# VH-VL binders against q9vpl3: the designs that were tried, part 188

Target 1, 224 residues: q9vpl3
Amino acid sequence: RGKINIQRPKAPHYERARVVAVTQPKYPELPKAKSCFKTRAERTQQQQENPYNEIIAREVRNWLDHSRLVAFFHLSSITADDIFRVRVQLHKQNLHLKSYGSKIIEQAVKNTRYEAIVPLFHSNHCIVFSPDPEKTAALLRIVRRVPQMVLLGGIVEETMLSRNQLVAYAQMPGLHAVQAQLVQTLSQAPGHLIQQLQAHQNSFVQVLDVHAKNQMNEETPKST
Key: E = the ipSAE of ESMFold2; O = the ipSAE of OpenDDE; V2 = 0.75 times the mean of E and O plus 0.25 times the DockQ between their complexes.

## First folded at step 7 (VH-VL)

Design C19 (framework fv_imvotamab_arm2; at its last look DockQ between E and O 0.23; V2 from the best seeds 0.49)
Fold by OpenDDE, look of step 7:
Structure C19 (fold): chain C 224 residues (1-224), chain A 120 residues (1-120), chain B 112 residues (1-112)
Amino acid sequence: as target 1 above (224 residues)
Amino acid sequence: EVQLVQSGAEVKKPGESLKISCKGSGYSFTSYWIGWVRQMPGKGLEWMGIIYPGDSYTRYSPSFQGQVTISADKSITTAYLQWSSLKASDTAMYYCARLDYGDYFGFDYWGQGTLVTVSS
Amino acid sequence: DIVMTQTPLSSPVTLGQPASISCRSSQSLVHSWGNTYLSWLQQRPGQPPRLLIYKISNRFSGVPDRFSGSGAGTDFTLKISRVEAEDVGVYYCMQATQFPYTFGGGTKVEIK
């Protein structure tokens, strides 16, 4: 009986090898993503309520309450160094880049007017705050150069805006210009109305005149 | 530019009360935490406590709990550290520093320090 | 309380040479959020502390590239690649993972 070489086990008989190959449980390839470090969002969601959450939630609430511009971004594979660079650029424009865990955000906005933002925080996210809504254009200009930052939406002057709406807002003339345009448009409305009313009156008078003239012509006996 | 300016040096006797100040400027004072740090002569840094000026929420180190009072006046963007009764052992440099939880989770800006000397 | 232990207490260094400072925590500084809130501060003689590094390895604004932070869990290191005269002072590590925040005992960097 030949010494069982434990270092090089003889390949099983062909039939056995086939059976083993077919009966081997196809383990679903572990999603490659699970081998990656849990996203910040995943890590923060698993966090037990600790005193830090309340402390930081207070800060988040304060930023929301005092900001006239708030923008929400998804972060896609961005490095800490890249974030820092962006932060510096934003800071020069009085834009404040902050990153908080989803659980903290949830706690901060619970039972508040901001509760609708919670669904935006499923993965790695950051928030940009500003006291000046006029900085929206500057914000978009800066983040356009950062492909890892994806705009999700924002809050401007207490109004929730979609991504597209925020982009549109940034392209709009300033509030005062828009107000001026509105006033101008409204001021033209009465003039147009008066013109239309006068036109109707004039038309009516013309019709009456024609009618009167026709009646006068019918009453003139043809002096044969 | 973010600045924290502290009140001047103090010379006091044991048993006296003292209140020192830290004025913040160049940022939203109510949006960031202020911490106080003690440094005894020739010694290291000791965290005393923090305050959120927005609502005056405070947290103390156990070592300083009941020994000092941290407060803030947001109207003048000033934080305070107060003793009701000073001891000789309170002789130290005291620093205020801004704390950010959003990014750094550390003290990013510091005051110049206030030297407190308590002697008989 | 988390105890932060720094070594060495004193680090005499020749100008242009590298320096290394170690900081060890009594407990893991990994927060439940996954971040490690370890910072390094520099205190020059007669000046207030200055933030150098936050979250183990991130340089604060204005900090030269010669400063670098590394580590994980309970062991952390601050490195200065080329010590300059202006780097003289006391360096502190600080943890903010758990209340109360605590500092290391400090490491004095001096020029030989």
Scores: ipSAE 0.508, ipTM 0.767, lowest interface PAE 1.1, mean pLDDT 86
Fold by ESMFold2, look of step 7:
Structure C19 (fold): chain C 224 residues (1-224), chain A 120 residues (1-120), chain B 112 residues (1-112)
Amino acid sequence: as target 1 above (224 residues)
Amino acid sequence: EVQLVQSGAEVKKPGESLKISCKGSGYSFTSYWIGWVRQMPGKGLEWMGIIYPGDSYTRYSPSFQGQVTISADKSITTAYLQWSSLKASDTAMYYCARLDYGDYFGFDYWGQGTLVTVSS
Amino acid sequence: DIVMTQTPLSSPVTLGQPASISCRSSQSLVHSWGNTYLSWLQQRPGQPPRLLIYKISNRFSGVPDRFSGSGAGTDFTLKISRVEAEDVGVYYCMQATQFPYTFGGGTKVEIK
């Protein structure tokens, strides 16, 4: 039987194992610490936001768990009509465009192997989920015509890929065996991959800072 | 094409059990929430609760907690609303509706409704 | 629970004339990270509700541009610029900012 409201345990079948692995320190009788300096309003606010955000995070976890392709984008200002057109085009390719608050993403990936993606969500963003990693090429073709969506990187077959690695992956044949070989080759030096993702984010922030400081130049129409 | 198709109208007596269904099609059933909404004759809408078929998590409105059971069977893409013992006051139209938090953050597609009549 | 209060309860309107529906919440609908999850639904006679407006002012796909939403905080408005015969029905506001989700009492739009 599935879970019901009166049965709301912390997690289904991994709840106790996770908690036991984390807690080795001896408990003092009463909690000690930092919380004694927070106001009552701050503690109440944090508690309220966490429960609702945690419920929404279930949806994000489900997408992550069932998507063999996840792509992260910076999202510039875009009209509701334009984003809807992009969503429809992506949906035809079994690509699902979603936007979640950064706090929701942070809660969804906490204590998972995907925790490293949290820095990507410090600015406006969106995510594309798909069960079909061979659709990476279609994704990139569709978003190439959408300058408001700037690729930051992705996850393919549970392996994090930088922007350049994801583009290279998209150029491969659709055969699963070839895709597996590429992912296996790219997974060498995991620290290098994380460094590349962080560097792309830092470079992106620097570009935004320069653009903001040059507000007068913003009024120039887009060039060809 | 996203569709939610509900089971047909029901006529019941007080004290009987009932399980009505909502079958989703045209989308990934386990990736979206299903909510249940009651509309009593001539009245407005009342949210009863939601379920996430992806992990079976369920949340009820306090007004309906303990009075109904919301469940889903993802193998047949169907959500359910169930009473163990109907009351005359349960006479109403019941709707299911789809929701996610990464798109419209609202009930975007609705079933056609199931009329439940409970009378002596 | 967040109480959603709609006015008017009934809005008889001549074809081609505007209609305006107000929705007031008992507390702010602004979520902790700044978004407001206020929707408007239309229920035509004998039909299920359908989504018109999400996140205050965004029209759902296929909704005519004569429908518009506005507001902030606790006060929200749905406007129909030129009422057509197909617009007859009951309109509801709904909040999804917190559980339990709540609806306004509804506003019936009729043709005179």
Scores: ipSAE 0.631, ipTM 0.834, lowest interface PAE 1.6, mean pLDDT 80
ESMFold2 (binder alone), look of step 7: mean pLDDT 92; pTM 0.944

Design C20 (framework fv_imvotamab_arm2; at its last look DockQ between E and O 0.29; V2 from the best seeds 0.50)
Fold by OpenDDE, look of step 7:
Structure C20 (fold): chain C 224 residues (1-224), chain A 120 residues (1-120), chain B 112 residues (1-112)
Amino acid sequence: as target 1 above (224 residues)
Amino acid sequence: EVQLVQSGAEVKKPGESLKISCKGSGYSFTSYWIGWVRQMPGKGLEWMGIIYPGDSYTRYSPSFQGQVTISADKSITTAYLQWSSLKASDTAMYYCARLDFGDYFGFDYWGQGTLVTVSS
Amino acid sequence: DIVMTQTPLSSPVTLGQPASISCRSSQSLVHSYGNTYLSWLQQRPGQPPRLLIYKISNRFSGVPDRFSGSGAGTDFTLKISRVEAEDVGVYYCMQATQFPYTFGGGTKVEIK
């Protein structure tokens, strides 16, 4: 009986190999995303309802309440050094990059108008705060150079905006210019309405005039 | 530039009251925590407590609970550390420092310190 | 309270040589959110403390690259690759994972 080579086991007989191949449980491929990126939250199982979290939540709420621009980003494999570099760049523009735990954010926004942002914080994330909504363009410019930061959405002037809306906002002329345009457009609306109303009246008068003329022509006796 | 400027050195007797100050500048004072740290002569650093100037929420170390009062006046961007009755054992350098949870989760800027001497 | 233990108490170092300071915590400093809130502070003679390293290994603004932090869980190390004269002082580790915040006892770095 030949020594069973444990290091190079003989391939099973073809029939056995086929049965084994067919009977091997097809484990659903674990979504690659879940295996590699255990969210920081999943790694730290210890749900310590710590009074400490409440303290930090207060800070988060304060930033939300005092910021006119808030942008939410997903962080994809970014190093601490990269974050620091970005933070410095943002700071030069009076943009404040902050990172908080998901639970802290949840606690901070609970029973507030910001509660809708909670679903954005399922993975590694950061938040950029600014008191100046005009800095949106600057923010996007800086972040474009950082592929590890993915814009998810934001809040501008108390309005929640999607990623696309935030990009569009950044491309818009200043608030005052937009307001001026709106006022101009609204101011033109009455003029147009008046013109339309007058046009209908004029058309009506013309039709009546034609009718009157036709009646007069019918009443002219053919002087034979 | 972020700066914390503390009040000058104090010489007091046991039983006297004292209030020292820490003025913040160069940042939004109400958005960051201020902490107080004690350093006894030739000794290490001891965390005393923190205050959120935005709403004056305070937390104390158990060792300093009831021994001192931390307060803030946001209108003048100043934090305070106060004793109702000083003891000789209160002789130390006291530092205020800014605490940022969102960035560093630590004390990123420090005052120059206030020396308090309590002697009979 | 989390007890922070630093070793050595004193570290005499020759200029240009490396220095290493150890900090051990009585409990894990890993926060529930996955971050470890360990900081290193430098206090030069007659000056207030200065933040060097935050979250184990991140250098604070203006900190030279000769300073590096490492560690995990309960064991942390601050390294100075090449000690300079300006590096003389007392170094402290600090935990901010839970209240109350606690400091190590300090390590005095001095030039031989």
Scores: ipSAE 0.455, ipTM 0.729, lowest interface PAE 1.3, mean pLDDT 86
Fold by ESMFold2, look of step 7:
Structure C20 (fold): chain C 224 residues (1-224), chain A 120 residues (1-120), chain B 112 residues (1-112)
Amino acid sequence: as target 1 above (224 residues)
Amino acid sequence: EVQLVQSGAEVKKPGESLKISCKGSGYSFTSYWIGWVRQMPGKGLEWMGIIYPGDSYTRYSPSFQGQVTISADKSITTAYLQWSSLKASDTAMYYCARLDFGDYFGFDYWGQGTLVTVSS
Amino acid sequence: DIVMTQTPLSSPVTLGQPASISCRSSQSLVHSYGNTYLSWLQQRPGQPPRLLIYKISNRFSGVPDRFSGSGAGTDFTLKISRVEAEDVGVYYCMQATQFPYTFGGGTKVEIK
């Protein structure tokens, strides 16, 4: 029976690579032909996108600079009507719901202390900005009824907080200044934590010495 | 709630200067972009440029670069479009519109328009 | 510059019947990180434009559900499922994927 002769160009033409890329099913890894062979139009668009993304990053930096509360959420599929209703509820509390592309966020926070937030934007996401850190409790109350928004963490008074730290911050009573001081305490640098642990160790040793002396006195028989 | 209110219609002669305004209200003026769009009589829409009032950063369409100046005064929440020397070809309706890259990524709210007529 | 081409130029429609407006871009509107910034605007006679649809298919607040958007890459469609008298006007597509922002030439929807 005959054999099938496979006639394939050694190097795919760019037109063929574009057709193949359009019709290809999604893979766990990018096909080599797609990643190695960019069209002239794609290269030109990438060159234009970087300056454009920097302009959008200006907006992101302005929000970060003027917000004392920033909260990060994973965002599941949600209708435009539902997200608009949430946005209106948040806006009444001076809470501003936004979404930006991950590359734009990376460009906005490059060479800042906030570079650590970039991994949070791996998945579909949204960000809530506010000048009012005391609105954290209101934010959490509103979003608890929105299962599509899952809290990842935040920034309060320029201090990065984990999800649990932000929830704890929201539950504390008091004035804005008092809540800001509590955020500092909850999220102190590793050096401060070491100093706290060392102080507690010294205090604990002193208490043990007192107890050891008292136990020796109590174990001594007293005949009276 | 969110409103953009533009200055009234203008009738000018060629060579005269003009500055038209767009006052924003009901939102944080410095947190959103303002774009300017031209519509010549009986024609479609044409983007002229945008400004970020928070830092006065501007970007112009190439066809309008050097022809107009876009500015803003954040203390009175007002954006401006101005010509140093009007031409008859500047006769058009001019719209301001708000742009938000973090929400709709489009012109979500529009001013009522300012008709500029340039004739002898 | 990305050229936006709308068809038809005029769409006379019987009241209560559907209308479909096509918008084609000269290059892909997909931003390299998955966002496509294609919007649809409505301009009623004597009025400023208003936002109908953003990011291809999302309806802006207060826009009736008879308006829908679809498409991908370079080919986009605005559909009005049942045209009403208030829908008369000119419809524009607009791209905001890159500067300069560009509009389609417009499609006039009118009752025949």
Scores: ipSAE 0.674, ipTM 0.845, lowest interface PAE 1.4, mean pLDDT 80
ESMFold2 (binder alone), look of step 7: mean pLDDT 92; pTM 0.939

Design C21 (framework fv_imvotamab_arm2; at its last look DockQ between E and O 0.40; V2 from the best seeds 0.00; counts 0 for: pae E 2.1 > 2)
Fold by OpenDDE, look of step 7:
Structure C21 (fold): chain C 224 residues (1-224), chain A 120 residues (1-120), chain B 112 residues (1-112)
Amino acid sequence: as target 1 above (224 residues)
Amino acid sequence: EVQLVQSGAEVKKPGESLKISCKGSGYSFTSYWIGWVRQMPGKGLEWMGIIYPGDSYTRYSPSFQGQVTISADKSITTAYLQWSSLKASDTAMYYCARLDFGDYYPFDYWGQGTLVTVSS
Amino acid sequence: DIVMTQTPLSSPVTLGQPASISCRSSQSLVHDYGNTYLSWLQQRPGQPPRLLIYKISNRFSGVPDRFSGSGAGTDFTLKISRVEAEDVGVYYCMQATQFPYTFGGGTKVEIK
């Protein structure tokens, strides 16, 4: 008589298995303890706001308020060493790389003008802050070397920009350069206008001079 | 370079008031927290409290609540630790340190320390 | 308050040999957002503390590769692969997950 393996009972014959399956009492689902049904929302509401999160949120808000350039990045499998290297490079340009949890960001921007950025923080992200919007080009140059950092968008001078808009912004000449170009263009305009006005006058004078010379030649009697 | 420079050593008597300072430089002073740490002679480190210089928000350790006052003057990028009435037991080295929550560097830069001696 | 317990209190080490310091917390140091704010500090004789490791295993700027941190939850370890003369001092673990922040009692590393 084969040792009944109590730990691995032989599967019953197909017909028996069918009967057992049909005759298994359907036990009413035990009332799920109300505690098990607390929706994630209810659990999150009872989570006493960790004072620590408030402190961090305050810092985030401060960065947002004092930055003229804010860039949002997705981080894809980046190492701590790589982040550190990037941070050092950015810091040399007065760019500050920070990383915060999504909930912290939500708390920081709640009821503020920055509330629209919350959807950007669903995964691993980092933020770069700068007081100088002219550093956008420098930022993009540095990040191009870091494939793990994907630009999502940003805020420049209180304006939300898409990824493409931010790239375009970085390619624009600085305000001073544009102003200089404008001044140069404006300074050339009067000269060009004067030249054009004088060109017509000079042409007219030349035609008159030729005419006068021709008349003088006709009046000179061929002294036979 | 980020630097925290603290005021010089102090020798005081019990009952006297004292205010020591920590000046930050090389970074945005209002964007980072400053913490104070006590180290009694031959002992370990004790967290006293932190301040956010941007709005002077403060948090104290329960052990130091009401015993000291932490403040900051952002105009001169300086944080302060003060006692209204010193005790002999306040004799210790006091350190200020920067906290960076953005990079999750608690106490990433430290001052050189201020030795406070309270003796009759 | 979270109590941080360090062992050993003293660690005499021969130059070139490894050292290991343990830190145990009375509660989990995992924050609600998943980060663990455990740091290791070094204090050389007559100097202020210096940050070595943050968030369990990340080396701070300028920290040599011979320093490494590991652990999870309530148990953490600082390792020095090859102790050098400049490594003499007291090492502290610190938690910043919950207020009040608390330090371990310190471990004194000395050269034999």
Scores: ipSAE 0.473, ipTM 0.743, lowest interface PAE 1.1, mean pLDDT 86
Fold by ESMFold2, look of step 7:
Structure C21 (fold): chain C 224 residues (1-224), chain A 120 residues (1-120), chain B 112 residues (1-112)
Amino acid sequence: as target 1 above (224 residues)
Amino acid sequence: EVQLVQSGAEVKKPGESLKISCKGSGYSFTSYWIGWVRQMPGKGLEWMGIIYPGDSYTRYSPSFQGQVTISADKSITTAYLQWSSLKASDTAMYYCARLDFGDYYPFDYWGQGTLVTVSS
Amino acid sequence: DIVMTQTPLSSPVTLGQPASISCRSSQSLVHDYGNTYLSWLQQRPGQPPRLLIYKISNRFSGVPDRFSGSGAGTDFTLKISRVEAEDVGVYYCMQATQFPYTFGGGTKVEIK
């Protein structure tokens, strides 16, 4: 038998260091040796597959998976004090204001039906997460006083909603109130129609009675 | 109020195992990262690694890879740092700290620290 | 690894006078979208570190306005406009732009 250590090729330091650095379960680091003279496009693609961005994307996916309400906003220039005050107000309503880079959002939603949201993050933005979709009205009430935050749309109960759909949803009462409204509507529907028919019937009878009295006065005296 | 409460000080001999804990409260434990930081006596701070309790994903500093194990139990909102065989060079103060990428507050809250002494 | 270098090592200061701490990184800390994950921590004697400043210049909740941060690229500064007795301790800069996270060596602020 020969010299085992000498007969086995020694792995390059880059490869051994890369393997040690890439002991993560999901997204191995891409090889970078060939790209030592990178263009802007190559740097952008390597950054899209950057393991650090993938790690942050885990946080985003967890928020998406556990939030029944997700709202997307365009964010204009805002001071740290102002955004902190908004975050505190939202937090009191179980609304969690977060901000992530566009590449991180893209990685988080890759191979999901939510890939359509990626273009919303071309400019400065923020996201509000909540387990409570009934808090949508409170969200919109709070951000109405914050012109730096402009609603773009959202996700409610895993359904993507446009801006207008989300606003309309916010005007509806919560689940219990919607169920109560449905019960009330069912109990009222035949009653309202009956009331209208009864009123019309009474008015019709009154018109006929007046007509009959007028005809009797012209021809003969009334019987009663 | 966000709190990170660590287990008490430990005095150990070389070769012994140890598992120290960091219990988080006052926030959604599975939505935030927990990092571990070492401070050797009279020295500065060294990042050891992080864990995401939501899915148990871990990432270690190359300086600590293979030397410690970071884990979490989300049912009791607790993160752990453990050694299979302590060395005298492991004598240090160990801190846990919370990290929030979404608010860009790296290590916004810290535990009180756990002093580990390995001697004799 | 990004090396973080702090100066001075020690900063003895008279009460009410300013203090200035410098931090230099071995490479740019600017992330892809212009955010710079440079933070400043304070460690008072016998206490854990606490976050003072994040993203170069933003004060964390509960941090007095006498603390301010500035800088760009690879050069950063923490200033204390008027040092108080409670400001005694060691100050660290830290980068969280990439793994591994790294800290400066620390600057001890002490009262003369």
Scores: ipSAE 0.542, ipTM 0.790, lowest interface PAE 2.1, mean pLDDT 77
ESMFold2 (binder alone), look of step 7: mean pLDDT 91; pTM 0.933

